# VHH binders against N-glycosylase/DNA lyase OGG1 (OGG1): the designs that were tried, part 18

Target 1, 365 residues: N-glycosylase/DNA lyase OGG1 (OGG1), of Arabidopsis thaliana (Mouse-ear cress) (q9fny7)
Amino acid sequence: MKRPRPTSQPSISSTVKPPLSPPVTPILKQKLHRTGTPKWFPLKLTHTELTLPLTFPTGQTFRWKKTGAIQYSGTIGPHLVSLRQRPGDDAVSYCVHCSTSPKSAELALLDFLNAEISLAELWSDFSKKDPRFGELARHLRGARVLRQDPLECLIQFLCSSNNNIARITKMVDFVSSLGLHLGDIDGFEFHQFPSLDRLSRVSEEEFRKAGFGYRAKYITGTVNALQAKPGGGNEWLLSLRKVELQEAVAALCTLPGVGPKVAACIALFSLDQHSAIPVDTHVWQIATNYLLPDLAGAKLTPKLHGRVAEAFVSKYGEYAGWAQTLLFIAELPAQKTLLQSFSQPINKLDESAEVNETSCDTLKP
Short names: E, the ipSAE of ESMFold2; O, the ipSAE of OpenDDE; V2, 0.75 times the mean of E and O plus 0.25 times the DockQ between their complexes.

## First folded at step 6 (VHH; framework vhh_7ubx_2)

Design x5 (from w4 with D102P S104D; at its last look DockQ between E and O 0.13; V2 from the best seeds 0.00; counts 0 for: pae E 4.3 > 2, unsure alone 63.4 < 65, placed apart)
Fold by ESMFold2, look of step 6:
Structure x5 (fold): chain B 365 residues (1-365), chain A 122 residues (1-122)
Amino acid sequence: as target 1 above (365 residues)
Amino acid sequence: QVQLVESGGGLVQPGGSLRLSCAASGFTFSSYEMTWVRQAPGKGPEWIATIGTAGDTMRDDSTKGRFTISRDNAKNTLYLQMTSLKPEDTALYYCAKEGYSPSDDYEPFDYRGPGTQVTVSS
């Protein structure tokens, strides 16, 4: 019998010839240097452009640790850095503990922070479009969206599906331990995120024994799918920065364990897709309270996901994902309590009341 | 109808032990991850441990040596063995059935029980 030609669709088959050798990136071959005496340098970002507690412990990354009262530490590629936000400083400070070079670490840090994007300009624009955003922006400043490595971001958010922050963090710590140890700070171990090759050496059974549950299959399946990409899985992920959001999400959803919400997280936090909206039940509640009040009380459905995303983009434009991120942070209990205190002007106006207050601070210019 | 009912809590002296149970019904117990969570008054929920469908576990490091999660799929029951109890362990302890949609993060604790009170009194 005469068989038809195979389809031209990409396939995973034994006939796919792997490359003779993967490309070796220059940064992977560079030597690491450890700093013996820590030195602190200012970043170009003021407190209004970067506030560490509004950026790092907010669910966009699980690899940064609070390593002091005003300090956070983490890794960016081969670089181990700390950030410090001291009272009275006009800028955030950083320290490099391990790097390929101090200049490379500084450049990687600024890129990771999306430092070229002015938060002040974005929030001014959002405030013109939405007076409620303007009121929040007066009190919450410096909540940045990070620009993470796509593989690192992908694996973190595979761990996050239907999961709690503490368990996600422990899973991500296990994955991190598979990479090169870069140093210890405040009792935490820090590692460069493992390569695809290193991840491929961990079996589904090993992930399950480490407590990953069903996510073990999706991590190993995704690692295998990425290794099968012509030109390499890291390059394939990076290429998604150059396509339209819909195409990037569709491509990501071909990976095991990646649905629309996880894909939007990866797009927003690693692929420069600033209009991506990771829609979950919390974002749904924000949307119905803020943008789509006629849908309040309705259940979130897959068809309504698109309507939520469209509402945010229609309201805030191409950086709608940054606006959604602030609205999310404003609803966290700690921030909600702070915002309510600014709605009580009697307490603010009583500073001049006839009350005998003694203070050493009586300076008047 | 999913039901989770915790039991085994009570008053205990510091250094004591308790075994909590969670009776499950209304779903195929062996097909879902199960979790213990605690909540002290005025605090948010605190994850203790999760056990997978194959018996694999993950636990919070601060309680790892003192608390052990287990399950008996034949009895549809989840357990938490607690030892060397401290006053800071005083909380409402509840079990939760994890969701099953890895691409959908709508609710991290799909269903939970009403909880059982553990009080460690000095």
Scores: ipSAE 0.269, ipTM 0.686, lowest interface PAE 4.3, mean pLDDT 81
Fold by OpenDDE, look of step 6:
Structure x5 (fold): chain B 365 residues (1-365), chain A 122 residues (1-122)
Amino acid sequence: as target 1 above (365 residues)
Amino acid sequence: QVQLVESGGGLVQPGGSLRLSCAASGFTFSSYEMTWVRQAPGKGPEWIATIGTAGDTMRDDSTKGRFTISRDNAKNTLYLQMTSLKPEDTALYYCAKEGYSPSDDYEPFDYRGPGTQVTVSS
C-alpha cells in the first residue's frame, strides 16, 4: 500500500513590494526673481551699528565677498544681496540681486545682521566694564556679530579649523558651488548654500581632491551625523538656539571635527549664544594679557579654554562673545596698524615760536 | 601600514640649529597634510607647524621666524628647520600625518612617529 506523497503546498512568496519611496515632493522651484538694475535701499543701521569692513572680513564668515570699495555681497538662504557704505554716508545701503521677494530678502538680511541688537548699548556697557574696550571701541565702531544659518556656519568653521584664510575661502567656495547659482557680482559667483542632502552626495575623496585634506572626513562625517538626527539635521541645529550654551557646545562637540573652539564659533555666530567665546591663539593672548595674567606662558588646553571663556563672561556679561569679537578684530593685522597710528602721541608742536620781540626802536625825537 | 620615522634630533647649544626629518611610508605622502608637534616633559603637545599638499604652511607664532616646515614629496620626507634654538625648545618632536588643531581636542593624528628628542642646553 503506497503511502500517498503529501502534495507540498506552493509557498506563496508574498513579494512584499518595496514601499514606494514617498513621492519626492517636487521641490517647488521657488521662482527666484532676479532684479535687473540693482536698486539700493537704506538699511536702518548707522555706521556705529554696522561697519562692513569690521564685520564681514573678520573670520565670522567666508561666503561674503568684497565686490566694491566698501561693498560686500553674499547669500542668505535664497537671497543674493549686497551691502554698501559710501564715504560720508552714515547709513548702510543694501540691494537685492536675487530673491523670492524683496521683503523676504530684507527681513532675512536684518535677521542675519542681528539688527535688533544695539551695538551702542552693548559697547556702552562693555566700556564701563573695561576701559581698554572703551578705547578700542572709539576706533573700531560697527563690528557686528552675524546670525548665520547654523549649517552654513558649521561647515565654514569645519573648513576653518587650523587653516589659513586663502584655503578656507577655497574650501568654502567649493562647498558653496554645490548649491543653486543665484548670480554673479564683480566676477564672483554666488550660490545658495547647498542642502544637507546635496552635501551628503559628495564623497570624502571628492572633498580631498578639492583640497580639504583631513577636513574631508569631518565634513562627510558631520553631514552623515546630521542626517541621522531624529527630525532632521537642520532642525537639530536650529534647536540648539533654544538651549543653554553648555548644552549647545556639548551637542556640537559630538560632531566629527568640532572641538570647543569650533563649537563656540558656531554657537556665537549662528545659535544666538551671545556669551560663547571662541578661544583661538589671539583670544588666548588677549586673555593671558588682560584677564588671566596667571596663565601667561601656559599652553591653551580644553580646560583652560573653559576658564578663558568664563573670564570673558565674568567681565562682560551675557554678550561677552560680542565684546570678544571686537577685541579679536583689534588684534587683526590690518586693525593693529590702524590703531598704532592713533596711539602715536601727537607730538606737541613745540610752541617754541620764539616771539622775536622786534625791538621797536623808539625814534627819539 | 602607515609609518613615520623622525630623525635629526640631538643635543644643541642655545642659538644653535637643527634640521629634523620625518620619513613617511605606507601612504601617498603627497596627498596628505603633514604636521610637526612637540611635547616637553610635563607639558601637553604643542603644535609647531603644518604643511599642506600645495606646500602652503601654517605655523604657531611662538616658533614663527625660527622654525620652518618643508616637504619633499619625491622623497616622502617632511622637514623642520630649527634656528636660534632656546632651552624652552627642549622637547620630543613628532611628525604627524594630517593636521593638528591645538584648539580643538581633536587629535586628528591618526598617525604620529615615535619622535626625536631635541635638547637645548649650554
Scores: ipSAE 0.125, ipTM 0.617, lowest interface PAE 2.9, mean pLDDT 86
ESMFold2 (binder alone), look of step 6: mean pLDDT 76; pTM 0.748

Design x6 (from w4 with S103L S104G; at its last look DockQ between E and O 0.38; V2 from the best seeds 0.00; counts 0 for: pae E 2.6 > 2, unsure alone 64.5 < 65)
Fold by OpenDDE, look of step 6:
Structure x6 (fold): chain B 365 residues (1-365), chain A 122 residues (1-122)
Amino acid sequence: as target 1 above (365 residues)
Amino acid sequence: QVQLVESGGGLVQPGGSLRLSCAASGFTFSSYEMTWVRQAPGKGPEWIATIGTAGDTMRDDSTKGRFTISRDNAKNTLYLQMTSLKPEDTALYYCAKEGYSDLGDYEPFDYRGPGTQVTVSS
């Protein structure tokens, strides 16, 4: 009795259709309006509230270019703007070259400048706390802390790590060139900063070929780490505006290539962490000379970085990062030369011009 | 102790060539980026070029095409090949080591050599 062979039921290979990639929401081509002839508008910031040479070329950002004698141009999101400060004008003026709207550009610029924070009030407070600050502040007015986009700021400071300004600028220009071109001003090309997605498409090898050296792996590693963040990397960075400084710094330091100084820079210049103290060699010198003389001759360590930061906060308070920024600027070579010129005692011109009383010999009649 | 010793400078005519060398000691040379900088009288330091550990290079545009940075890790030596020298290239040339610490974000140069003088004159 031949046992009937069980008919192998055909395994219906359920072709699980790969999940339809969510429709790439068409990047709404934000209709960028390029303005023809630049129109200049006044900012409600006085010279005491904003001095362009003491704000833009001071190591806070590497994306703003000097496009005139007293003019700086840069991008804020989709907005290409220029700021100008004429000699004798008390007010800074701005123009919009490219934007989604002029009003949006103005608001973005005011936000970027931390325009709601009064330098006059801060400097008054700092000067009461530190007479040395008060002396410097008389000569270095308008040094403002910027409120940058956190991703832009992060990538810039990854480029800035152990680097010179000229090289940093080239690295940042390369990164910027990956974004949407917004316009050209005075021979400089300006781009919207690339998205996290655009950055993720650049390999470590491409960054190395572009001359990034060891920083290539930090950029790609950080971009990958940010993409892996629940809710998105940009959102994660923006969330660090709402946490305590120590938490923000600790979170940033989990990113490849981000140490305490880089984290403090990002915190201060993009995350509303006004008490953040970036401790570099200059700030270390300031600290050891004026705040922590017991540390003179020591080497900076992570522990000592914290102690220096605490000393600044103890002295200057909640906005100690702003005070630190001025003190740092004062140590820059260009500013040292200027400050030295003020410290020269005005040689009292000895007004000993002897009035030689030429005796008018009265001719006797 | 970290030491950097530049050599190969001298007097050269315009259009001439020089090869600078920097002998490195007291650290793992192959593990650090190295940089050439120069300083002319009355001017600030000027960055020339940097070479990474993988041999990748970045250079200032002012010297681009005339100056070439290279390294020999086996000899712990950094090089700067200079061609088509101009009077404006007259400066003290320094080799600089990147300040890499465990903190990862310090100032660019922890160490530099005493420099080698390059004078370009007819």
Scores: ipSAE 0.541, ipTM 0.825, lowest interface PAE 1.0, mean pLDDT 87
Fold by ESMFold2, look of step 6:
Structure x6 (fold): chain B 365 residues (1-365), chain A 122 residues (1-122)
Amino acid sequence: as target 1 above (365 residues)
Amino acid sequence: QVQLVESGGGLVQPGGSLRLSCAASGFTFSSYEMTWVRQAPGKGPEWIATIGTAGDTMRDDSTKGRFTISRDNAKNTLYLQMTSLKPEDTALYYCAKEGYSDLGDYEPFDYRGPGTQVTVSS
């Protein structure tokens, strides 16, 4: 049932209910099929083309959850899928928990993963252009840039300003809960992302009460601006895939809460703008350390933002945003610690071989 | 100059409780959202909770609802009530003005206190 506007009568106090909610009815334009025991199928993507922990929990999407030691789950339109990557298996595997059809879910998944773009070819090209990239990339393979729905990506990144992945995820979970419930996996609820119309029914005050702070006004304002687009806000966003990057960024920046960094994120992760560079303090440090060393010690400004973005494009070419994404991932705490461990354990092992049983048997047979 | 000073940490047994305080000065406290973050030795910072200007809150699920953020605008003080403490809660706890960003926004959270140590051990 469609949630009516509230009357002036106060609601009762909170009641505790089980986390499992039935699907919202009557959303009947699309037949959804839920599977009982999921079957796993191979994707034609090896570990070097897709590594799940270098793709999903890295700040390009906030709607995918780690649902097992080697498993991530999320939604793509009406499809609820899981991905799994076993250590001894070359190929990533997937299963479909809910979909309009199994074939439609597979096609949507491959499109979402940008599966037709070869990371091996991109990494090879980047490594030739930048030996430091090559050294880093040996340890961080399969960091793929996703192709997200533009509205979904936009709303997620309106939540992201001056924020952290954990808090952004909770905000995005609230937004997701406005859409159709597709299923639960490992204690997480999964929803189809709400329509623009559904988003328009949430007031600024409701978002503020949900903990969005100042971002509430940007979300409601952006939803209103999109609803005012002739031909529809979703179609307007999709049209930005067909224009030059600068035009796409300029168009996005007309929306409340969208500045150059947020616009670059949306362009890179949803609008096929593979040269978009979301410039932040991490990217600034990388740029001044290697690409623009004559700016080391200078303070990042809006004018220097553009110069940093141009330096990345000049260095890495048309897919510079994919190169920047790997470099950004390398600066995240988990990956930074991991990269240091690749160096330290190897050095430690070479220095002290005795503790590793290299000479446990000094006597020949 | 913005100043944030945490207190209330210490050594506590598993299952115990602590109430952390953060005294704020140098800005209009009631006009900003406020955040608690913790950092265990050798690990990255971890967001715990944020409280808005109207008292609205958001908390990380990892603490299973054991931690409650609150504020007293008349005293310019932020609080974190911790219950059912576990050894994995051992960390330096600090407050921050506004948010905590791990996505590299232009503004670092330099507006944070030195922290108060919480150690949960038998």
Scores: ipSAE 0.436, ipTM 0.780, lowest interface PAE 2.6, mean pLDDT 82
ESMFold2 (binder alone), look of step 6: mean pLDDT 76; pTM 0.743

## First folded at step 7 (VHH; framework vhh_7ubx_2)

Design y1 (from x6 with R59Y T63V K97R; at its last look DockQ between E and O 0.51; V2 from the best seeds 0.00; counts 0 for: pae O 3.6 > 2)
Fold by ESMFold2, look of step 7:
Structure y1 (fold): chain B 365 residues (1-365), chain A 122 residues (1-122)
Amino acid sequence: as target 1 above (365 residues)
Amino acid sequence: QVQLVESGGGLVQPGGSLRLSCAASGFTFSSYEMTWVRQAPGKGPEWIATIGTAGDTMYDDSVKGRFTISRDNAKNTLYLQMTSLKPEDTALYYCAREGYSDLGDYEPFDYRGPGTQVTVSS
């Protein structure tokens, strides 16, 4: 795995661009099975446990693409899969386009989805702790927190610093193109995420030419720091799943470009740190509106990051990061418009219903 | 305090050209990445191009090769040179400052201007 070959990755979006070095492809030593004809199987997850539009296009990953009406495709290690929800189906369906084996792909998919964690049980618990959550949860079921590979998650969120979603996605597509091409679906190219070694062969100048800005130095610096870890950078990242959140965040913050928000994203979305709260401007506004109204109008500072995270954990407990994820999703434009429609008069009793209590038995729930 | 003011929009025939400008004040312009965004009626904002502090650029595929983003740090001005304009380019174009914090926190566009209208028709 130390000698680079082969390459199948064209440049994505440059008028003049030197070729990148060929990738190191560890998967070349493993046999891949490519499926030309899609065959769909049910996952053992109902719509209350997984709703694709509330899970994939929501800012926790930038590597999954909408490839159909309610269909999303992406890679998990060497496996290229699609997920689909058809109207009337009780369960989400999946299809494997490329894998080391069909069984390995299914197991990897369930692991990636955190399928062992019951969302229904979490939502019930959150709703008891916060009736406002219960109102949102009635309309926004199946918003899962994903369990991503730590290196893949780390690099994606280094791209996210002080950046807009469209540009982040384009950066992550560039990074993805450094890995092994697994297939094309609906006009999108899908790649296995590049190895740490492959990332190490991309210079800061190459990232800058690709439009990464100052994040180029963070990526190359972090890759170098991970390569220097005794026992290996991937193993070091995985080890953070087994330590307490505060220790995991402190360890991640030693990496170039990783501040408290990026560290919390990595912890929540890849390190099983279910109480991690990625505090940014969006989460700050949620917190000051609902949890810390005394801070409304104040600017977010490093000291106040801790206060926001503590407020979420105090309110929602061990899985506070899952609760925060739903509240964040509720503020996205697509969901916000839908939620506003539920506040129209046909969706609730108006104020006049309380005035006429004596004439209506429906006031005694 | 922070102010961004766009100019240079107008009516142009398909295939024509326009140069948009954005005058920046109230912050250290050279320290921020700057972005052009457009919004057509009834649509959400659409990212067009970003220019970094060292002059590195990234474009949406729909405009790459036709639009050129640039900056003049001495004049605190951001530019968008638009060529080969199409009716689909009709929108309100505004400049935006990419958010910045000491911690590198995600922060989509912390300031934007009121925009300048570009209309490509006939």
Scores: ipSAE 0.402, ipTM 0.759, lowest interface PAE 3.3, mean pLDDT 82
Fold by OpenDDE, look of step 7:
Formats: C-alpha cells, structure tokens, sequence
Structure y1 (fold): chain B 365 residues (1-365), chain A 122 residues (1-122)
C-alpha cells in the first residue's frame, strides 16, 4: 500500500508591498512676490542709529552689495531688500524687491538690524567708560552689529578665514548662487542663502574648483557635522543664542575650520552674544595699545585671545562686542583717512592779505 | 627665513603678454596658498589671483580670462601669465603667501616680496 506523497502547499510569499513613502508634502512654493517699481518706506532709525557705510562694508557680512549712492542691497531669508540714506535725510529708508510679504520683510529687516538695541544708549555708556571711544564715536556714528542667520554667518566666516575681502566676497557669492534667485539689482544677482540640504550636495571637489582651497574641506565638514546634529543643524545653531558665550564658542569650535576668532564672529553677528570679541590682528593691536599694554610685542595665542576678550568685557561691559566693532571700524583705512581729516586744525587762512595801499604819490602841481 | 622674490616685470605694449615669477624659500611652498597682488600708483593694494595647495584658482574679475596663476611646487615658484595687457594693469606686482593661523587670524600676506614693476604703455 503506497503511502500518498503529501502535496507541498505552495507557500504564498506575501510580497509585503514596501510602505508607500509618505506623500512628499508639496513644499508650498510660497509665491514670492516681485514688486515692480520699488516703493521706499522709512525705517524708524536715524542716522545716529544706522549708518549704512559703517555697517555693511565692515566685515560683518559679505552678502550685501552697494547698489547705489549710499544704498545697500541684500537678502534676509526669502526677502530681497535695499536700504538707502539720502544726503540731508536723517532717516534710513528701505524697499522690498522680493518677499513673501512686505510686512514679513520689514520684521525680518528690523530683526536683522538689531533695531531694538539703541546705539545712543550704548555709546553714551561706552563713552563714559572710555573717552577715546567717545572721540571716535563723534565721527563714526551709526555702526550697527547685525543679527544674521547663523548658518549664513557661519559659512561666511569660514570663507573669511585667512582671506582677503575680494576673495571672501567671491567665495560667498558662489555659495549664495546655490540658493534660490530672488532678483537682480544694479548688475548684482541676489539669492536666498542656500539651505543646509542644498549645501550638503556640493562636493569638496566642487568647492575646490570654485577656488575655496583648503576651506573646501571645512565647509563640507561643517555642513556634514551640522546635518548630523540631533534635531537639525539650523536648530542647533539657533540654540546657541540661548546659552552662555563660553558655551556657544566652545560648541562652534567643534566644527571643522572654526577657531576662537571665527567662533567669536559668529557669536557676535548671529547668536546674540553681544560680549563676544573677535580678536584679529587689528583688535590685537587695539588691545595692546590701549587695554593691555603689558602685552605689547607679544604674539597672539589662544590664551591671549581670551585675555583680550576679557579686557574688552571688563572695560565696556555686556555689549563689549559692539564697542569692539566701532573700534575695529575706526582702524579701517577708509575711516582712518576720514578721522585724520577731522584732527587737522583748520589752518585759519590768515586773511592778512596786506592790502598794500600803494600810496598814490600826489603829483604836486 | 621666509623669502619671496618676484621677477619678470617690465615695459610692454597694450595687448602684450608678460610672465611673472615668484621664487619662494624658507618655508614648505607646497603647503601654502599663494597670491598675486598689485598696487598701482596712488591706489591701494588690489588682489588679483590666488592658487590653492590643490591647484585650485580664483581670480579678480578685472583679470579673469586674461591672467593665469600657476605654481611649480618642485621649483618653489609661483607664476602669473598675463595676456591682453591693458594700461590699467600698470602696477607693482607682489607675490604673497597666505598664512594659515590656527587662531583664525587672517594675516593677509604674512609675507610678500619687494614686487616687480609692470608697465603697460604705448
């Protein structure tokens, strides 16, 4: 009796359909409104509170361009704006070229300018603490510290490391060009600063080809490090606005290519760290000439960087970074020339044009 | 001691060409970015071009497409090939080392040579 072979039931391989990737929520293409004819609006900032030539071309940012006579244009997030100071006007005016909304652009601009901080109050305090500051401040009014986006600021200062302004500008322009185009003003192209995600798609080789040199690896390394941050790199950077200066600087210095000076710049210009002191060669010279004369002839070291920063904070207080910014600006060649022109005594043109009264000799009849 | 010595300058007609050289000594040339800077009479120093350690290059717009920066690490020499020279290119040309400071301090041009004069005139 031949036992019947058990019919092997075909194992129905349930092809578990891979879970449908969640619908990519259409990134609501926020319709950027390009305004036609630029309409100018007044900022509630006087010339004493904001002077454009003493704020934008001073090494805080490399993304703002001079687009006219005392006119500067730049981007703040998705907003393309211009600022203008007319001769004889005490008020700064702005226009919006591209934005999600004019009101959003205004708020972003005021935030970017630290408009809530009064230079008049700060400078009054600084002048009491330092008469030299008071003398400089008389001639250099309206130098503001900007509140930049931390990622934008970080990348700019990575580009600025051991670099000249012209090259820095080109490098920053390249990075900016990776973002969304917002408009053109006076022959300059303006872009929204690229996202961290967009930056992560650029290879070190591409940065090297763009002329970044050794900085290429620092940019890519920093971008990668930021992407690896729990909760996101942008959020991590923004979180540094809420910590103490030392903690912010220490955190920033963990990023590739970020040293104490670069960290201090980022802290001061983007992270609300108003006591941050970027110590470069100029600031070192200021410090050794006026604050720490015992260090005259020494070489700047990381330890001495800290001592210089402490000396500034000790002298000027919580907003010492703002004081440092003005003192730095005063050392710029363009400003030195201006300051020297004020120190020259107006040589009174001796109007002693001796009217030589040629005595008309009376011909005697 | 770090030394940079520029050569190859001279008088040239508009549209002409010159090749500048900079001999470097006293440091590991291959480990540094090198830059050409020029200074015209009555003007400040102007950045022209930089070459990285990997041979990557960057140029000022005023010289882009006309000037070529290059380096020979075996000879410790930086070059600037200049073509289509213009009167506006008349300047003292300097070779400069881009110093790296761990402090992030930009010592722009921690070392430069005495310069070589380029004069473009008809």
Amino acid sequence: as target 1 above (365 residues)
Amino acid sequence: QVQLVESGGGLVQPGGSLRLSCAASGFTFSSYEMTWVRQAPGKGPEWIATIGTAGDTMYDDSVKGRFTISRDNAKNTLYLQMTSLKPEDTALYYCAREGYSDLGDYEPFDYRGPGTQVTVSS
Scores: ipSAE 0.028, ipTM 0.492, lowest interface PAE 3.6, mean pLDDT 86
ESMFold2 (binder alone), look of step 7: mean pLDDT 79; pTM 0.778

